# VHH binders against Intracellular ribonuclease LX (RNALX): the designs that were tried, part 7

Target 1, 213 residues: Intracellular ribonuclease LX (RNALX), of Solanum lycopersicum (Tomato) (Lycopersicon esculentum) (p80196)
Amino acid sequence: SQDFDFFYFVQQWPASYCDTRRSCCYPTTGKPDEDFSIHGLWPNYKDGKWPQNCDRESSLDESEFSDLISTMEKNWPSLACPSSDGLKFWSHEWLKHGTCSALNQHAYFQTALDFKTKSNLLQNLNNAGIKPRNGDYYGVESIKKAIEKGVGHTPFIECNVDSQGNHQLYQVYLCVDSSASKFIDCPIFPHGGKCGSKIEFPSFSTNDDHDEF
Short names: E, the ipSAE of ESMFold2; O, the ipSAE of OpenDDE; V2, 0.75 times the mean of E and O plus 0.25 times the DockQ between their complexes.

## First folded at step 1 (VHH)

Design z05 (framework vhh_7zox_3; at its last look DockQ between E and O 0.18; V2 from the best seeds 0.00; counts 0 for: pae E 8.1 > 2, grease 26 > 24.2, placed apart)
Fold by ESMFold2-Fast, scan of step 1:
Structure z05 (fold): chain B 213 residues (1-213), chain A 123 residues (1-123)
Amino acid sequence: as target 1 above (213 residues)
Amino acid sequence: DVQLVESGGGLVQPGGSLRLSCVASGFTVSSYAMGWVRQAPGKGLEWVSDIYSGGSTGYADSVKGRFAISRDNAKNTLYLQMNRLKPEDTAVYYCARDSGYYEDWSGTYFDYAGQGTQVTVSS
């Protein structure tokens, strides 16, 4: 086992994963909800480094979290190609990050699901008038303030670039204490995922929809 | 059992051409993002080119206009056509599969790579 200082709790915006040059593949359950989904719960050190692969022999065991599968399919889908049921993605997250968490598999996945519910990112953004729509841009500082108002802690906002070259909201990082009990102020922010001052908050709905229909 | 096997490297004069091949087994190449990365003597890994499942391609600035990535889905094979080779292109070239799990801030995460094929550009 590894000591660590805190977790990053990372949520992704599925439309922003899907509209890049890489594109995406929907889960076998179909198109994701228009909501943030979990990327992971990542143990980290306060110097910006992180432990990983802390028990390479600890395989993902579905029987340990079978009661969570349907909730994870909704809240923690894989958008990576090829289309899948999510098990390879959850296995990747468990082996790389989960084995370093000091939690068992059920507690690790349940904890991430609970923090997704608690953070309530989409509703907190909507409360500030920040709503997903292709072509609509918002100040990064406004996004941060809306989340901070709802959660109590400043997030890190990661941007990516769509296939047209537009900067967009991609991932939201919140920090969790080492006992996985509560959100905290991040000891250190990540250095990647550069945003412009205004970024798009895209949806799966296209602005090319016709009134003739 | 996922395997990637590179071939086509060798010694070539500056200004020459080589075509690298990567035969994949255990998965379907067209279903994944695939890439080429290289490692020059005494240096770290450098991304060279990628091709996504939908067919979009990308290139490092150092190789743009000289290299072309492609795939043959029927042969489950990835290619890198290298033209106008320069001494600074000398490296071991690795074929890699991209998992789609972007967890470091490099923007990519390769879950499998081959053994590599040596490219030496020298007169």
Scores: ipSAE 0.193, ipTM 0.575, lowest interface PAE 4.5, mean pLDDT 88
Fold by ESMFold2, look of step 2:
Structure z05 (fold): chain B 213 residues (1-213), chain A 123 residues (1-123)
Amino acid sequence: as target 1 above (213 residues)
Amino acid sequence: DVQLVESGGGLVQPGGSLRLSCVASGFTVSSYAMGWVRQAPGKGLEWVSDIYSGGSTGYADSVKGRFAISRDNAKNTLYLQMNRLKPEDTAVYYCARDSGYYEDWSGTYFDYAGQGTQVTVSS
């Protein structure tokens, strides 16, 4: 018996996290790859409500997913300040969302890692000529179509605003069935996170990088 | 352990000024997004101002142009300069730390807040 209807599977673009007024801190393991990273896998109801914190005694136990840690450091980094490893972030995601998923810790994290691989977001965008590049703008509908072509389902695109006020690609929401087996059409999309018709897709800068415009 | 201690509140006449202080221990204020929230008698919490780790600031419309948030990293202290105070600014003011979980400021995403300092602006 399931206690939720579907998952949002949410990935974020690290450069768009870091170039806002909030700024960011790289993990102690180093600067993340220029790729989407996992935010979370979130049980939801089709009426727009969601469960959370379904077992407050189920603390994160590293021994349950130790074989996944290196992969999670790469694919599920924290950009919160101060710099840290990912354990605080993964503990937050587990306690708030994972405990509601009907998956154990290993299955929860492995499932999210598998869906990141299956979504193949960066490659799907690249196949449509949509690449991270400072100063370039892309149509939001073109981004949705590129992802839909690769995944088979329309994503929800969340934008945020850089420190200069420009809208940019921030998070991509895909929906997963309640058994965590496949992508599905989203029963409902989130509220908020508005994009204009054209948005930036920024790249990470290195110490030597300059603006591209 | 993390502690936040607010001070600098008091009774002031309309048009007056106060500077609130928040001394932090157990963490470095410049490493976190920090903020001020307030609660008027019989009302819910209201976001007042914040300062992000990179130094960017934000203000509620009700205080914009009158309040200024700042920090002194050497003293590990957050400040709120409050000018041209009005009776509607009467509240308990709390200093708060953002959890860093990519969420907006709200009561549900604070991981720490102080006990508050009372500001009363005379009728």
Scores: ipSAE 0.013, ipTM 0.272, lowest interface PAE 8.1, mean pLDDT 85
Fold by OpenDDE, look of step 2:
Structure z05 (fold): chain B 213 residues (1-213), chain A 123 residues (1-123)
Amino acid sequence: as target 1 above (213 residues)
Amino acid sequence: DVQLVESGGGLVQPGGSLRLSCVASGFTVSSYAMGWVRQAPGKGLEWVSDIYSGGSTGYADSVKGRFAISRDNAKNTLYLQMNRLKPEDTAVYYCARDSGYYEDWSGTYFDYAGQGTQVTVSS
């Protein structure tokens, strides 16, 4: 028996992450690919609550998943500042969420990587003609349907806001069963209303862009 | 060590202009969301403007159309061009940086700030 009901598998769009008041620092390994990256794999209850920090003594041990680190750097980068190699971010995710997953560190991170591959979000969106482009907006329902068609389950879309007040595709929530074996329909979605009817799917902008006075 | 040093403040008449500078050290300005906040006498900190790491800019309604934020990556410097200054713009202006931690929505946007530079708008 599991002490949680399901996982939220959360992926984020780096360009949207960086187009907010929040700082974004590219990893020390380099600029992220224009692709979804993993935010986390989070045990959750059906009532919307979640367990956290289930074992404070279980510190991250990179030796446990050394074979995954290169892949994690590409697919699970930290965009927090200061720039990092991801270890701090992964430690946070492990201690807060992973310790509650009933998985060891290797299995926890491997599982998340596998589900990223399985979900193939960018390709699913592209198949529907939804491509990252600054200034282009897509219906949030179209985005949801595109992902649903590919994954087989309805996602939850979380948006953030750019400087002009436009909503952006920020994170995609999918649900995974408690055994971490397959995608499932989400028993509950995060509380939101964060997305308008149309949202931007931005590309990375350059730091050379200046507003004219 | 992270350091922000503001300059460019001073006394100016209403309708005048100033350009504030903020030289950063210990980090790359272009990698961070940066902003300006101000504190008027007897008032709390007020957000003025920010520039996202991606380059987008934002402004408080009170300064929109009058102020412009920019940065020079080569100089690792943040700027605030202040035009059509009003007495209400009188304040100590601080340059500030956001850390951008995950899952931290405390409402605190900035983790570092400089010593500030005094801007006084008076006839």
Scores: ipSAE 0.029, ipTM 0.418, lowest interface PAE 3.4, mean pLDDT 89
ESMFold2 (binder alone), look of step 2: mean pLDDT 81; pTM 0.821

Design z06 (framework vhh_7zox_3)
Fold by ESMFold2-Fast, scan of step 1:
Structure z06 (fold): chain B 213 residues (1-213), chain A 123 residues (1-123)
Amino acid sequence: as target 1 above (213 residues)
Amino acid sequence: DVQLVESGGGLVQPGGSLRLSCVASGFTFSSYAMGWVRQAPGKGLEWVSDISTGGSTGYADSVKGRFAISRDNAKNTLYLQMNRLKPEDTAVYYCAKDTYSGEYWDLSYFDYAGQGTQVTVSS
């Protein structure tokens, strides 16, 4: 029997994290790739509640997943200030969510990395002509349809607001079965992060401050 | 519309106590984990404590043994009992509804945080 019903697999768009009024700090490895990055893999219940902090004494142990560090720096960076190597963010995700997953640390992080590869969000959006670019807006339903076509399941799209008040693509939620083996249709979608009918898919700012075209 | 209203802050001498309250509305309070975060003058946001829907609690090392988080689901109210206060506890304290969307150490709770309540510990 399962202590929870499913996982949310949550990926964020780094440019949308960084262009808000609170801004961001790049990882110590430098500017992240222009790609979706992992936020987390979150056990959840069908009624919309979730378990958390299921073993507060289970500290993150870097030696348990040292073979994954380089891949995690690329695919699961912290954009929080101050600039960091990501360990505090991974510790937060492990303690809050990972300890509830029934997976050990290596399996938890490996599973999230595997689902990021399988979801292939940026390529699935690009295949539908939905490409990151400042000033370009897309229908939320078109974004959902593009992801559904590629992944096989309807995502939840979370929006945030940039420093100028523009609604933008911020996070994509997919659902994973309780055995952490496959994507499933979400039993329930989260609430909040309301999108307008059209939202921006922003890019990171270029180093060319005078580029008009 | 999520609303969180903090109260109970004030000026207190070292060794003193304060009890913070947070009244929540606009969501099913009993269905969410709740927490407290603080921001000291000139510093970043620091997670202080949280409490799950089932009552499991966690504390930052800096406050463990001195602070106690609790909730009253019938009143939609979150509490932080602060004992043996130190000058380094001086901060604005924010009530936070747990969110899927934030890195909690870096203002991630701000999307669901209230206006805060000022705690000043000085002689």
Scores: ipSAE 0.013, ipTM 0.331, lowest interface PAE 7.8, mean pLDDT 85

Design z07 (framework vhh_7zox_3; at its last look DockQ between E and O 0.61; V2 from the best seeds 0.00; counts 0 for: pae E 2.1 > 2)
Fold by ESMFold2-Fast, scan of step 1:
Structure z07 (fold): chain B 213 residues (1-213), chain A 120 residues (1-120)
Amino acid sequence: as target 1 above (213 residues)
Amino acid sequence: DVQLVESGGGLVQPGGSLRLSCVASGFTFDDYAMGWVRQAPGKGLEWVSDISSGGSTGYADSVKGRFAISRDNAKNTLYLQMNRLKPEDTAVYYCATEYGSWYDEGLDYAGQGTQVTVSS
């Protein structure tokens, strides 16, 4: 059965992807905006298990969502090396997660784009005085409260570690109902990426470091 | 190219033990968190355990106290020691890397998995 109970809607903070020992490569469109970007929209079961790869015959078809490409380049870029146009990332997300969603390709990508707009994470954090700036640390509970105040539901906060060993805000998980219509309280939070009590919310450096000349 | 090759599965009676191995190649193994996920017949995937690059471990409640995850960075190998196995542990076990969270082409559960069957 391809039945599922809810989605995780996952957004990442590009500066935190880029400042690890691994570093990153900017998209072919150039340096991403200083804003959250979409990682994915992931069907999940309420017991914490998940379906994946539900229809291996359903390959990504750009013609089905050509009207969304420019918006996806801005809001759903790949930061993996080498620099790319994002198609491999979107193909991966569609095949692994999208095929389990009961949505067609256009609806799947449009839905994720809509939830990014509705979550308005950066503005909700800024409204609470939580602003990206290298060297500034915030309580994880303050970050959760700021997002909950704006969105109406408590997020899961995933942390990673920068090249100097500092814990930082990396990804934000919100939950969406199985009909992909609204945010809900998460039935269960994901595992991994544990935060310290205070974490950095980094910005990009003032000097761009790009892999292309 | 990233590859993860799982081995060590088999048929075992309830109460028995198995040790799974996963040999990694194509990336700097030492720098990445690693984990095990499993899929029981007719069920979704379930996170079992993970280990950070620094050695911190996590376990699903269903396996806590029975399973132990470890890594040998010199051999690019991840292990799962499974003790006091139950019929409910019957599943295909997959090795995973945090690359799945960071995305890169081909860096999902790249291994084909190893079958663990617990039955009398």
Scores: ipSAE 0.389, ipTM 0.724, lowest interface PAE 3.3, mean pLDDT 87
Fold by OpenDDE, look of step 2:
Parts: sequence; structure tokens; C-alpha cells
Structure z07 (fold): chain B 213 residues (1-213), chain A 120 residues (1-120)
Amino acid sequence: as target 1 above (213 residues)
Amino acid sequence: DVQLVESGGGLVQPGGSLRLSCVASGFTFDDYAMGWVRQAPGKGLEWVSDISSGGSTGYADSVKGRFAISRDNAKNTLYLQMNRLKPEDTAVYYCATEYGSWYDEGLDYAGQGTQVTVSS
């Protein structure tokens, strides 16, 4: 089914992605900015279920969104190994989630880019005095409130764990209405890595680099 | 390569029990949260339960009090004990990991799943 109730708009913190025991590879296009990047725009049902792979015949066509590629390279990079230019990642997101969105490829990717800009997560956090810094920890509720104040809706915070066992800000979930027009209160929150009361907001370090472009 | 192999499904009457198993390979099992998702016929995927690397558990409201998730790190195995099964529990059950995301990369590592059918 291609029907859905809302989108999860998921952004990830690259430094946290790389600060794990998991492999991390910078894109071939260059080191990511120390800013949130897009993970995906995911159709979801209000009961917590989600559709996927709604059209396996709809392969990614770069010609449909060629005007967005440079922006996507900057804002929607892949940190998976081996290093890539993002096309495989975007293809995965399109086939798995985009095909269920009722949007064409251009609209799907443009929408995600627009919502990244609108959410302005890093600035919202900075406005609250929450800045990326190795060794600094922040209350997860403070992080949530800072984002809520900026975006106007409560986010879901997903944490991962660094090599030392510390929880760190990994992904931020926001909800978007089914028409992909505005942020909404999440009908239901996803499940991800549980956060402790305080979590790290790391910055990029040379120790986090497993493979450069 | 990450691999997850589910087993233990079958046909059971309402009120019955099943125990699912998932054998994981291709990553450091101990370091990652594991979980179960399921897909009923004609329905979307649904999160069922998860367990952190530290052993903290979570359950969907629909299965809370009936299902119990556990893990054996020495065997790289995830378990789901399902008690008091209901017809609405009928689904293909997949093992998943937070290696990636529950909604994205984690499910890409799922195997064939295991069919659970609850019917009188």
C-alpha cells in the first residue's frame, strides 16, 4: 500500500554516526559539514507501522533531480563504507521509502531538503546554548526543548553509543504531514536507541575518521 | 556482511506459545540493540520489541505482558518468547538490529523471516 498518515523526517548527526565501533566513511565529495544531515523522509502510519518498497520498478533516475544533486551531496551525504557519492544511499531511500510517499523523485528529495532548512536544528540547539563539543554533555530533555522551541513540535531523540559506552545524540525525528507541507506533532514516536538523561553532542575528531574520501 | 536468520515460527492455537530465535553474524552482536518487527498480511511493518546491548527491553503495547525478548551474546542469538498468542499476532516476524535504523538500514539485514500463524 502507498497510503500513509505522516512522514518521519529523520536527520542524523554525522559526528555521532562516526563515533561508534561501526565503520564510517566520508563521502567521495568531501568531509561532511559539522551539521545535521538528512537520513530520510519516511512514510508512516499513525499506529506505528510503516510501508516500504511500494514500487520496486521505480529505479532512481538522476535526470529527474539533477538540479538537486549538489545540494544533496552537502545535506544528504552517506557515511557508510565504502565511500560513495550518495547515489546508492539516495537510491535506497527512494526505493524503500520514497516510492511510498506519492511524490515523484524530485519532489521527494526537494521536500526533504526544504524541511532540513526549515528545522534548522543546529541553530535551534545553539540558541539554547547547546553546542557540539567533545566531552560536553547535555540533558536529553534540554535538547528536546530547544528543538521544540525552534520547530514548534516535539522531536524524538535517538541515541547511539560511542566506543566508551557514552550515549550521544545520533538522530532527530520530526513529523511531517502526509501532504509534505508542514511539521506536525508526531502521532506516534518511533523506537530507536534509548537515551540516558545526559548525552554527548560530539564534534568531529580525527579519531572518528575510519576512512576519508 | 550482516546476516540475521530467524526461526521458531509455526501454527499455533489462540492462547498458545512460540519461541522465536534469531542468529546474528557479520557484526559485533554485543554492541548493538536487537529487536523484532513483524508484518501481517496486507499490513505495514510493525515494531514488536527490542533489547539494548545492556539488556534494557521495550515492547509494543500490543504485546506487552505477553512477549519477552532476550539475548544470548555468547551465541549471538536473539529470542522472542511469545505467550498467550492471539490471531492478530499472525505475521511474518523479522529479526532486526539498530545497526542502521529500525526503519531503514536495520531491516535491510533481515533474513527471510519466520511465519507465525495463530488460528483456531
Scores: ipSAE 0.171, ipTM 0.624, lowest interface PAE 2.1, mean pLDDT 89
Fold by ESMFold2, look of step 2:
Formats: sequence, C-alpha cells, structure tokens
Structure z07 (fold): chain B 213 residues (1-213), chain A 120 residues (1-120)
Amino acid sequence: as target 1 above (213 residues)
Amino acid sequence: DVQLVESGGGLVQPGGSLRLSCVASGFTFDDYAMGWVRQAPGKGLEWVSDISSGGSTGYADSVKGRFAISRDNAKNTLYLQMNRLKPEDTAVYYCATEYGSWYDEGLDYAGQGTQVTVSS
C-alpha cells in the first residue's frame, strides 16, 4: 500500500506570502498569527519523482476531521483571495497529496498539525536571534543552522521576492519518513525558490518593539 | 483564467532532437519561474528543468548537457530544446509555473501535456 519513500513537510511564512505583488486575503477568522503556517505534507520518491492525485474519487469529507477544523484554521490558513474558511485549500491538499499518503483524512491532517508543533520553527529561529523584523537581513546558512539545531535535520529554505524586489524567507521544507512518524534527513532537496546569501524575515507588524502573541 | 498549453512532442529515434513549447496566458508571465515536469509510463512525476524570472536555469542530472530551457517573455512562451534523446526520455511533458497560491501546485494549470516517444 505504501507507494512513496518520504514526505516533504512544508510550512510557509504568512508575511512573505502577503507582501508580494500578488498580495493576499486574510482568512474569515482574521489576520493569521505571526508564525509559520502549514502548506502541506507531500509524498515523494527518493529519486526525486513524486505521485499526485492518487484517488480522484476521495473527496474531502468535513465530518471525518471536524474535531481538527478550529486548529487547522489557526495553523493551516488559506491566504488566497477571496477570504475563506480554508476548506477549498484543504480539499486541494487532500486530493493532490493526501490521497497518495496511505493515511485517512483525519490522520493526514492530524499528522501535519503534529509536525508543525514538533518543528517549532519560529522558536528555533528566535533562539538563534533570528526574529521577524522589516529591514533586517539574515544569512541563509544561519537560518538553516538554527532550524537544524532545533529539529536535528537540515531544512531546505525557499525564498520569494517582495514587491520591492527583496529576497525573503518564504517556505521551509523538512522531511518525514513514509510512515509519518518522525523527521528524517531529506533523501533529496526540492528545486526552485532560490535564495541569495542574505534574506529578509518580514513582519506583519509596523513596529518590532511591541509584544505580539 | 490561467492557462498553459504544451506542444512540440512526437516520435523520434535515439539521438534525435525535439523542441517543446508552452504558451502561457492569464498571469504576468515575466514575474514567475517556469519549468518542465515529465511522467514516464507507470512512473511518478519528475522535475526536468526550470528557469527563473531573471533567466537562471536548473536541470535534472539526467538531462544536463542535453536539454536547454529558455523563455520569451514578449510571447509568454517557455521552450525546452531536447537534444541527443534517449529511450529513457520517453514521457508526457508538462509545463509548470510558480504562479500559484495555497490552493495551487506546480502542475495545477498544466495542459494535457505533450508526448515524447524515443524508440528505434
């Protein structure tokens, strides 16, 4: 039943999603926390190939994961326009990736939520003095080392470009074993989203001196 | 609406060449990286090559030195020149874009793809 070798577990930085020329829309529940959010959990092969859409008849069934929805609204928000409750985003991730995972819907979403908590990305960066703040730049290798210190495995860092042309921290990839039980070293890193040697880590806030929770 | 339309595939003998095209519409082509992904019969999807908005290129090891990706921003068109083709290159080739959202993934806007068959 297992037809893949590992997962990419992918999280994104909402401020970097929203400050591009495409912009964004906040979820109907309001502005996301200033924290990484889940993009997806993506089955992959160790030779660099990947499956998708493994059961086009397995539609998202909200009743199968209803206990997770409030947590997913917080940790797996949609930033696409127009503002929404996230069900369209989760349906896309399930149909494209989740159907290839050998997990049922509840296990698929719960697993991703658990790995976000375990990765502790924002705290791991903060422990190294790497904090979201407009106008500050950080070495990409320092970002990788801070995450590696906390998680025990080297991440892949994907950058995008803000509306002013600056490269910034956008997505973080970690690898998970095929049984969805633990982080592992990535058998192969993804392509795309190249960073320069130093990048921004932008904030939603206009002032980095005030407290946020 | 965002659309990508692939063309240029065909049947060719080993050592031959083909040039694939992908015409894009519905987004600001110049702002996004573009790429090619292929799927051999009974196999998973495989990244082949990409080109950034600024023109930087990347290639899978299996195609380096044989394939060349390029883009024409004035025509919203992505190309893949494939030289010294091998039977292992037999696949459906899809055009992919970084134009996406949390709801979209690399191939969400790909067309039907274009078949490349390399056989004697």
Scores: ipSAE 0.465, ipTM 0.783, lowest interface PAE 2.1, mean pLDDT 88
ESMFold2 (binder alone), look of step 2: mean pLDDT 80; pTM 0.814

Design z08 (framework vhh_7zox_3; at its last look DockQ between E and O 0.16; V2 from the best seeds 0.00; counts 0 for: pae E 8.5 > 2, placed apart)
Fold by OpenDDE, look of step 2:
Structure z08 (fold): chain B 213 residues (1-213), chain A 122 residues (1-122)
Amino acid sequence: as target 1 above (213 residues)
Amino acid sequence: DVQLVESGGGLVQPGGSLRLSCVASGFTFSSYGMGWVRQAPGKGLEWVSDIYSGGSTGYADSVKGRFAISRDNAKNTLYLQMNRLKPEDTAVYYCARGPYDEWYGSSGFDYAGQGTQVTVSS
């Protein structure tokens, strides 16, 4: 009944996105929390390919998930410029990925929110003594193990590069079964944006340096 | 050391075709997504296309239907077939390692080549 094998559940570290040469725009709803935010919930095939845009006529309907919007603003913001309230971002994610999930809009967004809570990434890292701080570097394997210990499954860590050329913890990939019920071991990892042995776990920089509102 | 070496650029007339190649070394090519970005005169970097390790592909709207990205893992080579070239395709084309996200842009690219010049002009 479903045309995919599993989900990638991708969470983003906002401070790392903003700590690059690329523009970063805080949401119109305010500065994001210093916590992981949701990038997306992406149907995927076990061979590494993915379906997309499965229903181009299924436009985002806020009325379908109005009860989730306040939570989504906090947990699923866009940092892309120009600054936005998230609706365009959510529309993008829905149309590209959500339409392929076999879930309705409410279930799709709710599922992602639930998995963010379940994964509890920041807490899992903190439990291992890994805390966001500018200038602090951690072993990528330590980060992976900390998350694995908390979630029960090995994550994929994607890194970006700051203006000084240092690798940063940028995104965390976890896998969810095709029924969107539980975390699973990833059948395949994205294998992009690999990290160095030591990566930075940054905090938000001052607005004067990188951020736009 | 990671190396990406582009080739295949040149001067072509509008409507013409070019095939770019990128030879990768210093890493397990098959384990990485790859992509092409370009920079036209006076403009910023623009994503053109990417291909993940699993084979999924993406294209910028401006090149959809005209460009085709592919890879040969046995040869550690990335390709970009460019057909029906337009003057607006004129740019330096860079081979890059990593995935590209349509919303957030280049987030996973960590290495790029020196680029190859593509000029489309009558």
Scores: ipSAE 0.243, ipTM 0.664, lowest interface PAE 1.4, mean pLDDT 89
Fold by ESMFold2-Fast, scan of step 1:
Structure z08 (fold): chain B 213 residues (1-213), chain A 122 residues (1-122)
Amino acid sequence: as target 1 above (213 residues)
Amino acid sequence: DVQLVESGGGLVQPGGSLRLSCVASGFTFSSYGMGWVRQAPGKGLEWVSDIYSGGSTGYADSVKGRFAISRDNAKNTLYLQMNRLKPEDTAVYYCARGPYDEWYGSSGFDYAGQGTQVTVSS
């Protein structure tokens, strides 16, 4: 195992991945819930570098976490094309990041699921009047304060751009201590994905005429 | 000291071809997704293409079938082969280092080069 200082716990807003020029593919279970979903739980160093691929022999073994599969399909789906059951995504996250975590496979996935529940991002944003809706923009500082009020720690907000060039809430980073027991203040924030002062918090559209021919 | 240095831009006639190169230094190139973004005069940044550390590629609809992204990990170099160029491809093209997880990898490029100008004559 490699020494590391903390984890990034990374959650994605699915509608923001799906409304880009790349677009997306829904999981084989169908359209995901309108909620944040897990991207990953990533060991990291205080200097902004990270360990990765720490055990090439440790293949994902579905039997080690079969009790979590239904919960992971809901909370950790793959939106990457082609449509999938999520196993390749979870394998990617385990091999690159999970093998560096000092956790076994069951503990690694359970820990991420637990932190999603504890962070409760959508409800914390809703409590501040920040609700997903196409065309509505919110101050990035208001988003950060809403999450900080609910979680106790300032997040990093990553933005991307939709197919029309609008900046939008894409991913939320929180930090977790090296024992994977609690949220902490981030020792360092990641670079990239820079937001404007106001960003869109989009919803999924079932009536998008642009995608209907 | 992360550096990305683009080359290969220039003036080309519609229907012509150019190959852009980007030499990376200061990080383990093979461990990162890489991409190309462009900015046309008076417009915002547009994602063009990406390539993950494992070799999987993505393309914007506007360039799909005309552009090909590739990488040479031994040379720390990213390439963009641009074919059947159109006047609307006129832009500054930036080499960009992708985020450290490539599964969703097209957002949040954390470093970009200085860019190389591509002009397709009208």
Scores: ipSAE 0.154, ipTM 0.543, lowest interface PAE 2.7, mean pLDDT 87
Fold by ESMFold2, look of step 2:
Structure z08 (fold): chain B 213 residues (1-213), chain A 122 residues (1-122)
Amino acid sequence: as target 1 above (213 residues)
Amino acid sequence: DVQLVESGGGLVQPGGSLRLSCVASGFTFSSYGMGWVRQAPGKGLEWVSDIYSGGSTGYADSVKGRFAISRDNAKNTLYLQMNRLKPEDTAVYYCARGPYDEWYGSSGFDYAGQGTQVTVSS
């Protein structure tokens, strides 16, 4: 049942994941596209709390979503070490969050893939002249406005810091209604992920010349 | 609203041990990754160790085998056991909160405490 109020739909920027001092590992399928990737689709309450691990016996069953796997490898890659094919990451997301969603496994993953396509984040940023480029900084409000223009709802922008201490665009949160049918205004925004008023939007191009891997 | 309070620093001889503690408040501790970063005098920040909400731990190469990170979610407390300390470990150590619901990897830390001084010297 729907015992939660909304979803956060969270996408992450791979270059910002990988250019911290901790570094990252590419999927076994290779370096991800320079595009946002899905982090997760997370049931939440409007009071800032959330359910998790709602059925510890509901293991990921690849046969339930096998038709989605190639699309998920592209759009939902793991950058965690060691390199993997994504199944452990998807199992984590299912067990922690998906079991609380009132969706079966296929619907859960398909819904997140559909919302990534619908959000069209990279193109919406590009339409506003906001492109990944090392050394360029963008106003956080400009990033929010560009996404809001394309999606119809104000996002939450989470930042992290690169190995030089610069604040950069890391994750974008959008909210989805509890029936998983449409984007909505967020009932509450998360706390954390400090941004300055201007932040970097990094490109992968310089990461390949760095010795962090 | 978020508060991180470090303790347990001090002066210790090379080869000695210290145990750092960090008490957290103002957020759901069990849902965040936590970690330790340090800053030697006149140097930049260095990641030391982290522990994610799922329990996975990571260590900088310079401390592997000597330091152990742990957490007690019931007490909202993060720990760093530091053994076989070296002069190179001298720094201010900061407790830091990681990103919400981090699976793997470092995406940086979004909040840090005031720090506690560790000095390793004869």
Scores: ipSAE 0.012, ipTM 0.333, lowest interface PAE 8.5, mean pLDDT 85
ESMFold2 (binder alone), look of step 2: mean pLDDT 84; pTM 0.852

